# Ledger of designs, part 2: VH-VL binders against q960a1r229to459

Target 1, 231 residues: q960a1r229to459
Amino acid sequence: LKGDRIELLLPKNIDQFKKFKKDRTVISSGLITRFVSTRNPKEFSQKWISTKYVKEFNEITVNKDSVVVGAALNIQKMADTLTSSLSINIGKEIDSFIQKFSSPQIANFATWTGAIISGAKSSLSVSDLLILFNVLDAKLTLLNNSGELTQVAIEEFAEKKLFATHTIVNAIFSRSLTGFLFCLKLGETSEQDSTNFNFAALVGNQVSRIFVGLGGQPKRLTSLEVHIDAL

## First folded at step 10 (VH-VL)

Design q1
Fold by OpenDDE, look of step 12:
Structure q1 (fold): chain C 231 residues (1-231), chain A 119 residues (1-119), chain B 106 residues (1-106)
Amino acid sequence: as target 1 above (231 residues)
Amino acid sequence: DVQLVQSGAEVKKPGASVKVSCKASGYTFTDYYMHWVRQAPGQGLEWIGYINPSRDYTDYADSVQGRFTITTDKSTSTAYMELSSLRSEDTATYYCARWGYNEYSFDYWGQGTTVTVSS
Amino acid sequence: DIVLTQSPATLSLSPGERATLSCRASQSVSYMNWYQQKPGKAPKRWIYDASNRATGVPARFSGSGSGTDYSLTINSLEAEDAATYYCQQYSTWPRTFGGGTKVEIK
């Protein structure tokens, strides 16, 4: 589709997507995206590429040991999938946590990818999804500029600022996690998906995972993990 | 004991609307997702949608998208399915079914509501 | 969508015989459930996650399979086993059911 100010490509598969994305801003299929785009429509045409017809961005796969969620899916769909696919002690907490994450409208229409990217870019705000991904040790499948797909930990994604050079294709969550998940959100920021403070702890797993958000990237509390695991 | 009790049979004309209810008891209503499955006469089972009662989030099969609406009343622990723009092909027994945690299956079913669409 | 093909459509056997019901998926699935439905009644969960019997399901029922091929076996059929059995996958959205196998007891 070509308009006066916008060009939109609709790739039908990941290979076409790889080819077309080189000079275009990625947008999701009809959902609110938080991808950085040049918002100066006055002087140049914006070139976009949609994930709408690319299966990898839109599919959910529940495996024996993992859950895979496409990057174009909304926050609530992701949360519902995790809630219904993980152990009750983890899944129910995810559901509860997401209820406090954002307005239902935002959860229903914004991609989880957008939230992750926004969180990763911020040095001040605290992203609830980002801490959730960290505590669950989520992996991201990334498409780089060379057309290669790689998997990275969410920590690496944020630390290396891979959002600048890579496109998130999906997230992979382990279904092998055991124990209990505890999530806490304190403080509200006006009209933001961010908060002032959040906390997430997975305990009763082989290795505890504990994170705190006080601004920017979540911080892992390794000393506390060691202590808890010794109890 | 967990129970899902549905409303009675309905007969409607094409183009009409009908609302089927499913009252849940024996568990915390908002803790479980409620699904709807239909079965045409003499045919198999077809998943048509679900709702997360805690967030009132819904998703539907393509076959009913835009015509069917799932809602809940948390105060009465009741799920609803509104069928609009009814077609003869919508003639079926409609079941509400709870999705069970950990076992990842429909663990409890309503008794079914027969909806007949005929001229 | 994942298509589940059940075979045979109808299975007529005598009491005491062994019944094997097949469910084949159009692509690999990780979770397969089975439901029993008797005429005029709602389906009942029968086997979950390929091989686990639901509460109250007799030991003569067993499930197995992986990938694209799953089966439900009834060892030594009883009259009460007459019903239609449906397989159902939970690996991708939308959730889908097989066409069912009707088990008849002679």
Scores: ipSAE 0.041, ipTM 0.649, lowest interface PAE 4.6, mean pLDDT 89
Fold by ESMFold2, look of step 12:
Structure q1 (fold): chain C 231 residues (1-231), chain A 119 residues (1-119), chain B 106 residues (1-106)
Amino acid sequence: as target 1 above (231 residues)
Amino acid sequence: DVQLVQSGAEVKKPGASVKVSCKASGYTFTDYYMHWVRQAPGQGLEWIGYINPSRDYTDYADSVQGRFTITTDKSTSTAYMELSSLRSEDTATYYCARWGYNEYSFDYWGQGTTVTVSS
Amino acid sequence: DIVLTQSPATLSLSPGERATLSCRASQSVSYMNWYQQKPGKAPKRWIYDASNRATGVPARFSGSGSGTDYSLTINSLEAEDAATYYCQQYSTWPRTFGGGTKVEIK
């Protein structure tokens, strides 16, 4: 019996991506470099879009006040970029914190966008990458349904569930942040309903940023920030 | 004082492999990323790639992808670059260079290792 | 890739003269570093972030520029300044170098 062919679409830039995305297609991560087979025969008629070759999704740009990381980069490359581009007191903690929550096998291959979307969707789990984005005041560039680019804070992206209606193009991290970054992951238990706790603080910035992860979106501790800034 | 000391010059035939070492001293090896840069005779500098020694994560320039392998031995604070299937255009001086934080530039360089590929 | 075009390829001047080395980027960049390389030696960090002198760089060296146009100036050329100077952009991946300007002393 004849089956449909699987098509893998490899857009080279954001304009091609916009054109291909208007069809009903399955968007894969930017890490797909090989054809994969599905066990579901009906999925053989699906079109797959790889972000691996979209120029804008793979770009890294360091400006005077910001560093921009494309959506298709893996977690480790993003972390190394931030570590190399931010002040040492922030960058070294990013490098250290990534090691605490992501094995090399995961960080080297999983995209940061996949991890952020997964964290933003969950009402129960505590996302270490999401709290890192919050403490660093990350902004996301989003592509809306009309093909227009908008920029939102990471808090707004998660709170308004923009992952459902928008495509992430890149993340923007401020290089104007100063001070010391501290990140903590409280140990994981083996019980199914046990919660993890995490904590991230940027202290010595003009205004400190302090977040706690208790499940779902990280919570900003503005009262604690005021107290710490008074010291 | 920070020092990067590289292995000696090498003469190789086409198709062979070469492995260049870069021994670091004067700092905590795993705290800094190590980059490799090459310079063909009479030519400019070409970035090859880097390694994050604490994660063993590497990435390479697209133009040189596939034949370079960057590794480390943390017990000896040594970075290595291996280039396989040597071609005559790989004749160059190969440098290791440390990425300097806060100045966002290569702050220390090895003395260079000349690799000559000829028959 | 951002292409950095340095000019002139060779600059031959007398001691005491003012040397100006140009580096032009194929698209706007936010960061430009400069390295000095003497014959048979490794490059040395010289100017970072367009205008900041690295430790030990004489005050006669200055860097300037923004966008696509950057320059390195030596106000009063000395014999020890004979070297090749490379610009390097940090703003985009991959990080790229210019082709160099060789400064010679007549």
Scores: ipSAE 0.617, ipTM 0.824, lowest interface PAE 1.9, mean pLDDT 83

Design q3
Fold by ESMFold2, fold request of step 13:
Structure q3 (fold): chain C 231 residues (1-231), chain A 119 residues (1-119), chain B 106 residues (1-106)
Amino acid sequence: as target 1 above (231 residues)
Amino acid sequence: DVQLVQSGAEVKKPGASVKVSCKASGYTFTDYYMHWVRQAPGQGLEWIGYINPSRDYTDYADSVQGRFTITTDKSTSTAYMELSSLRSEDTATYYCARWGYNEYSFDYWGQGTTVTVSS
Amino acid sequence: DIVLTQSPATLSLSPGERATLSCRASQSVSYMNWYQQKPGKAPKRWIYDASNRATGVPARFSGSGSGTDYSLTINSLEAEDAATYYCQQYSTYPRTFGGGTKVEIK
């Protein structure tokens, strides 16, 4: 896309992305047509850069201790990867939980990064994907405007509002997690409805991880974790 | 026991389509991902893609993108692979294979379906 | 794509001999699986995660390796071991297989 409305760059690898990212709004969506329908495009000129065709943002790597999922992957591909790469007691619950909050039509096209950023920005909404990332102790690899890479916990990404100054390159999930994952979503009966409350617990691991979503960033229930771990 | 039974051999002309079936038994069909792999005569194995039957989500190798369609019929516990616009280089044995959890490998294979593309 | 190079292409040995099959990856991988395929038959899971035997695999088979170099060893060949063995990596997409090593018994 070019003109006074929107100029969109489509880099093919991370080196090109780093070179041309400066001064551009990053678009994580795989569906470019969503962005050409902005209200009043002639009044504002915008320069955008897409992650869609960046090779490294579309890669999946399964290591012995971790799974690395690129930032441009859709929600369903990420979920399938985690389900097939983590222990069955965790993977099957991920598969079940995603079915409760994302229809196939959304999950097949929306990126997981778009959903994470939306959840991290909101002080009021309850994000199902964000609580899942928290309970799995996900880490994000971030790229700043200087081309430097850093790795942060999902909690830090939201807390420090790093979505405003950094680009997500990938997510990293530990494959050393053990025990059982339990996830709950409460809201209207439709899978498409907003969540009023969610809950995620990983128990039977070395240290339990228990989170509740009541609006904004999921809250870790560390006192409950201590009691559960003492049993 | 888990069993994957594929449809019989096919002989096709270039430009036609073929649809291979893989009927699963001995497990809950929607609990496991189904993959497809092909083997040209005298050659090794090539991964084609997979389907998540509970979500009908598919993904394919870049090298084969565009001509393969993987589907399922949950009521019959059957996976399908359709290949369109057949070329002579598509002559191969096509296998379905189930992905094994915790072992991270293909734990069960269908017997294979030979597809021959010739004039 | 990760390329897996198996060697030798064919290994012809007498019963009781030790066979060593090599699989080299074009870049480091964390997981290597092995499949056995007899003529006219589908592949069977044989070794998973480099060294674990699948159910029914005789103890004479062992797998080892890490990084880019993996091997499958048969420490005392038997006639039933005649087959082609394929390595397969799981570390990235697409899943890729080696070209195979055909084991023949004299």
Scores: ipSAE 0.589, ipTM 0.816, lowest interface PAE 2.0, mean pLDDT 85
Fold by OpenDDE, fold request of step 13:
Order: sequence, then C-alpha cells, then structure tokens
Structure q3 (fold): chain C 231 residues (1-231), chain A 119 residues (1-119), chain B 106 residues (1-106)
Amino acid sequence: as target 1 above (231 residues)
Amino acid sequence: DVQLVQSGAEVKKPGASVKVSCKASGYTFTDYYMHWVRQAPGQGLEWIGYINPSRDYTDYADSVQGRFTITTDKSTSTAYMELSSLRSEDTATYYCARWGYNEYSFDYWGQGTTVTVSS
Amino acid sequence: DIVLTQSPATLSLSPGERATLSCRASQSVSYMNWYQQKPGKAPKRWIYDASNRATGVPARFSGSGSGTDYSLTINSLEAEDAATYYCQQYSTYPRTFGGGTKVEIK
C-alpha cells in the first residue's frame, strides 16, 4: 500500500496485548483499511493493535452470579448472550430492544465496546446500549496504561471519561437481578441511528432502576424509583 | 405442546450439500434461539451452532464454520441447516434443540436427522 | 474448549442399586446440565443447573456438584433408567458435552 507505513499487531492473549498496547491505537478489526487513514489524516496513528484475536477479549463466561462478555464481541452476540443467560423477563426484553437498536448489519459487525464508547463521548447522541448497561448496572473491566486491571461501574466510566486512558476488556452483568425489564425507544428506523429518546426500567427488583435517555449519559429517575418501590 | 419435527434421513457423497429442516410448533418461534447439535455414530454430542430467529443472527462452532449455514423461515416457524462441502466426518445424527430461558439448557429437541456421507 | 470427562463409560447394575455418574470438567464451570438419551432417540433434558430435575424426571434422580466435579445419582435403579447420560456445560462457549455414561440394567 502506498503511503505511510501502518503497523498492526495482532496479539493472541491479554498478556501480549498489555505488552504492546502502549502508544498504539486499539481496534477491534484484524484489518486496517486505507479508508481509516483518510477520515482523520492529522490524528492518524501509524501504530495499531487489534483485539480481534485476543482470547480474553473474545470470551464469554457465564458464572452463577454474573455474565462476562469480552470487549471484542459484536453487539448482537453480546445481546444474545445476555438474553440466553438472564431471566426471561429481562432477557426477552433485551432481545427485543436490541432488535430495534440498529440494522442487522450494524449489530452483527459493530462491537458493543465501540457503541458504549461512542455513547459515552457524545453529549448529544442517544445511546441504546448505554442505557441498557445503566439499567442493568453493568460493570466494566478496564486496562490502564500501566497494565493494571480495574473494575468500574458504567456510570463511572462515562463520568470520568475513562475511555481516554483505559481499554475495555469486558463487561460484567449481574445474574441476580429480578423483576421485569422494560425498554422503549423513539425514532426507530432500522437503517439509521435515529433514536431521539429511550427509556429503560427494571422494576420488581430489590431496588428499581429507571433511566431516561435524552442525549449523552442516561439520567436516572431516582424519585420515580422510590415511588415505585413504595407501591 | 412444544414440538420440533425434523426432516428425514439423507445420504450424500463427499463434497455434496444437504439441507435439514426443523419445524417448530407450540411456541412463538422468534422468541427462542434454535441450536443444532450433532452426534456421530456411537459418539457423544457436539454443539455446532445456533440462530437467533428474531434477527437471523448465527454463530457456529469452529469445526463447521464456513461450511454450515443456519437459516429460518419465520412464516413456517422452521429452522434450516445447510451442510455444504460434506466430509465423511460429518456423518452424524443432527438435532435441532431449543435453548430454554431461566433454566439455561436445551429444553426441547427434534427427533434428529441422520446424514450419512459416504463415497 | 472445556472438556467434560464422564466416568465410568459404562455402568452395569441391577434394579434397586444405586448408580453414581461422574462428570469432570477441564476447568471450573458454573452451569452443568444432564441429558438422558435412549437408543435411537433424541436426548432429553434431565437435570439442569447441576441439581434441578426437569419436568417429569423421577425423584430417584439427583444431581450435585460444583467447580470441576459434578455427579448424577440414581438412588434406586429401574429398568426404564437404561440409557446414556450426557453432561453439558454452559459456562463458556462453545457449549460442550461429555462423552456420556451408558447405564445398563442387568
């Protein structure tokens, strides 16, 4: 290929990833296309590292109390995993919600990590995955620049903008959640990111969780939660 | 009652293709994931893939990736698995199996379809 | 992949005897299921989540275990229990099955 030399590392495990992560841009694809360089020529990194073949980033683990989903997985695979691993009252709603999220083409190829980061970076976009992660009280395992792993709540990840300094390794979802999940969205066009509003409520749990998405970080409706829990 | 009814036995030569069907009834077809499991003669069970009928999303075991294709016809509540580039080692009874909610197991199985690959 | 090793491969016992089937995983698993299969028939869900009997499963069947070691026990064997029993894990992908234990009734 004509142009600046691009280096792409394809680590096979997290240890290799840790070793070579420094000063490299993380991607989920095993291929770097020339088109990526044309979109942001000034910020184009010549050094890349992929999570595509990193074992730990592609693993799914179902524990008694949690489901762990690797960061390299696409949105649909993540959703299917959650649907298959959580109670029917929660899982079916996830499946339905994701079905309305985007076109199958996007859901099948885009990583959930990419969607989460995109949502966290934007103050204007309404992110369906971000609200889902919030209502489910998802945790993220993060890798920092020093090679240390930490676990943080999705809210903390967004608030502290940890995407700037950390790499998402996986997401952790609780399997102890009870009750019913309700997810709604407006602007449902299967082919375009046209979500203008979304709503998610987990009710019948020990503590209700209710969020509304109007752009940027979903807002928790604590007053409504208290009201519902008092009923 | 939930039922999974599969198509009949097939005999094929190496390199050929075959399509097996699994008709579901007794439940909302799109609400459950359909898996496929095979069993070679006298051997154990091997998971080979699944489909989310609501999205037509599929995932496969490495052993069959690129050769097997799972599809659905929602209008008939039928799942299909096309086996291409057949090999002798693909000789097996193929089962469709529904993944059940809450109990996290294959709760219903088809009766199986025997596919024999021989020269 | 998680490898499930079942033992013994074959178990021949008389009616009324106690049968213990073992399933050992190559690594720790959190979810283990058991399926019963009779000759020429499809597998049937038998035990789910290590210790829960599926609908219609007799009380003489029980499951236990954690980590890498799981077992299915038949407290008092009956002739109808003759079958091959398979364990299956749902902790990691791909889902995997054991090699099966064939229970024969003398």
Scores: ipSAE 0.865, ipTM 0.941, lowest interface PAE 0.6, mean pLDDT 92
Fold by ESMFold2, look of step 11:
Structure q3 (fold): chain C 231 residues (1-231), chain A 119 residues (1-119), chain B 106 residues (1-106)
Amino acid sequence: as target 1 above (231 residues)
Amino acid sequence: DVQLVQSGAEVKKPGASVKVSCKASGYTFTDYYMHWVRQAPGQGLEWIGYINPSRDYTDYADSVQGRFTITTDKSTSTAYMELSSLRSEDTATYYCARWGYNEYSFDYWGQGTTVTVSS
Amino acid sequence: DIVLTQSPATLSLSPGERATLSCRASQSVSYMNWYQQKPGKAPKRWIYDASNRATGVPARFSGSGSGTDYSLTINSLEAEDAATYYCQQYSTYPRTFGGGTKVEIK
């Protein structure tokens, strides 16, 4: 075998990231990088680039109407930020829901972007983080290969498979959401715990948002929303 | 009747460690995040970090990361801050402060614990 | 990191005078809090979200501002108002405090 190597770049800002990203596999700070030259050298002979130290991917901004969370943040930091920055009836449920699907050790190291991409790729799995993003009407800021930024709804990101051609820079959550958030998860309790069904509803907002997870992308229950909003 | 009561003043030598306690009462301890803030003599306030006590998750200001450790004991509703490898510039009053929901500010503060680092 | 610059450092005024404390942020922020601290005491929440008075804060205190420029005004200064006042932003991490304005009564 050739004895190929994995080259990992650790850019410090988004300009460096854009400059060196071409033809490199993007990895999140929560992923563990492996050296596999002795077993599958040609298949793992890749140039990698990390988001871990990119300043803009680690930023958090709380604006009057939005919370912006960088792509390199771990799940727990994102959850704590949203909990601290949104109304108590939404924030406490986010905090509670995260506890139901992720142990502290996993949440402290896994990135929210890794979980979102995994959920968006699957046509069969039920993703807890993906339904949470849907019920909160999350937007993603994406970076294309040309270095241009665009924003899309979480639904569009999954539907158009934008994970294949774009890098997530941040997520944007509205602080204008009001009312009560309710989340349910049904799954196994083993270390291989998976969700068979989940449900998320934000009621008492201007427009209610209600989603069900049965496999693949969460499905919005628009008829129920209209009924609830009329009460 | 929310109350945060901190441990007493400490005098330490350079290189030692100090552990400050913050006993919470009047609310469900794990429902609120606890922050730590310090104030050197005659100086302003510096945010140190926080803990989410329901998850034991901590995060710290970049300027102070490395020597501070925040922990909790949920059975006694107590938060702790430990600072290792003490230096004279660590002489300060250390406060615990609770993050208030919907007001997005520190709503209750402990009385403060003075830590003096001297030879 | 957002730097908060408070001015003046010290404000010496007589009872009944109007005091205005300034807090300028190095970049635009959405939220500014104010804390009152008397010597030897812990800070107290005073104004939150730029203009809301905390419980027990007298009506003579008001907060205002947006973007990079915020202020705390005491319309008719009283002896008990002698303290140091700190602004604090929570729009970005790390959460930062201003250097303080010490209000003294002549």
Scores: ipSAE 0.656, ipTM 0.847, lowest interface PAE 1.6, mean pLDDT 85
Fold by OpenDDE, look of step 11:
Structure q3 (fold): chain C 231 residues (1-231), chain A 119 residues (1-119), chain B 106 residues (1-106)
Amino acid sequence: as target 1 above (231 residues)
Amino acid sequence: DVQLVQSGAEVKKPGASVKVSCKASGYTFTDYYMHWVRQAPGQGLEWIGYINPSRDYTDYADSVQGRFTITTDKSTSTAYMELSSLRSEDTATYYCARWGYNEYSFDYWGQGTTVTVSS
Amino acid sequence: DIVLTQSPATLSLSPGERATLSCRASQSVSYMNWYQQKPGKAPKRWIYDASNRATGVPARFSGSGSGTDYSLTINSLEAEDAATYYCQQYSTYPRTFGGGTKVEIK
């Protein structure tokens, strides 16, 4: 699609995506409307590439040991996939956690990738998805400028600010996690994500994972993990 | 015992709408996904879509997207599927089926509802 | 979509014989289920996750397979085993079924 204000390419697969990406800004499906209507002034033309129709970015794969969620999927679909694919003690908590999102519209139309990137870029925001990914020890498959795919931990993605140089292709969640997941969020208001505090703990796993979010990147509570694991 | 009981057979004309019900009992309704599967006469099984009753989240097969709507009434533990803009090719027996948690299979099925679309 | 091809379409055997039903996927799948359906009745879960018998399923039934190739075996056929058997995958969306194998008992 080419207009006066924006040029948008819609690749169908990752190979095409790699070719088109070289001189274009990557946008998620949920951001297309915003860029066209509000973020792209009439006098400024931008070149964009969308993940909306890229096969590999829209796939869900449930393996024996992992579940893979494409980067172009919305938050609801991602959450639902995890709920249905992980153990009941983890999946049901994810379901409950996501249900408490302030805006269903955001959950329906925004990609989880957008939420992760937004959270990773911010030093102030508290991202529910970011803490969820951390507590679940999610891995991201990233595409770099050379066209190579690499996998990194979500924590590394944020710390190294890889969103500046890499494109998220998918997220990988382990299905080997055991125990119970506990999630908490506070500060909810209507219409938008107004979370001021969130907490996530996976206990009863071989290694406990506990995170708290009070702004910016979630912080891991290692001392508490050690204590819990010793019990 | 888990039981899924569906509404009776329907006969409709093309372009009409029909709503099929599936009443669940014997388990916590909101804890399990409810799916719908159809079977045309003499044919195989086709997955249609599902609903997570906990969040009322739905997803559909491409073949029915925009025409079929799955809903729930939690107070009565009933799932519904509304079929709109009916076509002759929608003639089938429609089944509700519970997705078994941790076993990743349809562990319980309704008895089926036959929907016939004919002029 | 993942296409599941079942073979044979129809299998006619005598009581006591061994039946082997095949289900091949167009790509590798992680979960495969089997359902038994008798005429005029709803499908019943029969085998889940490739090799687990559902409650009430006789021991003469067994499932096996991985990747793209799965099978359901009836070690010694009985008259009550006459039905259509469908395989179903849960590896990616949408969930898909095979075309079914109709087992007839002579």
Scores: ipSAE 0.417, ipTM 0.793, lowest interface PAE 2.0, mean pLDDT 90

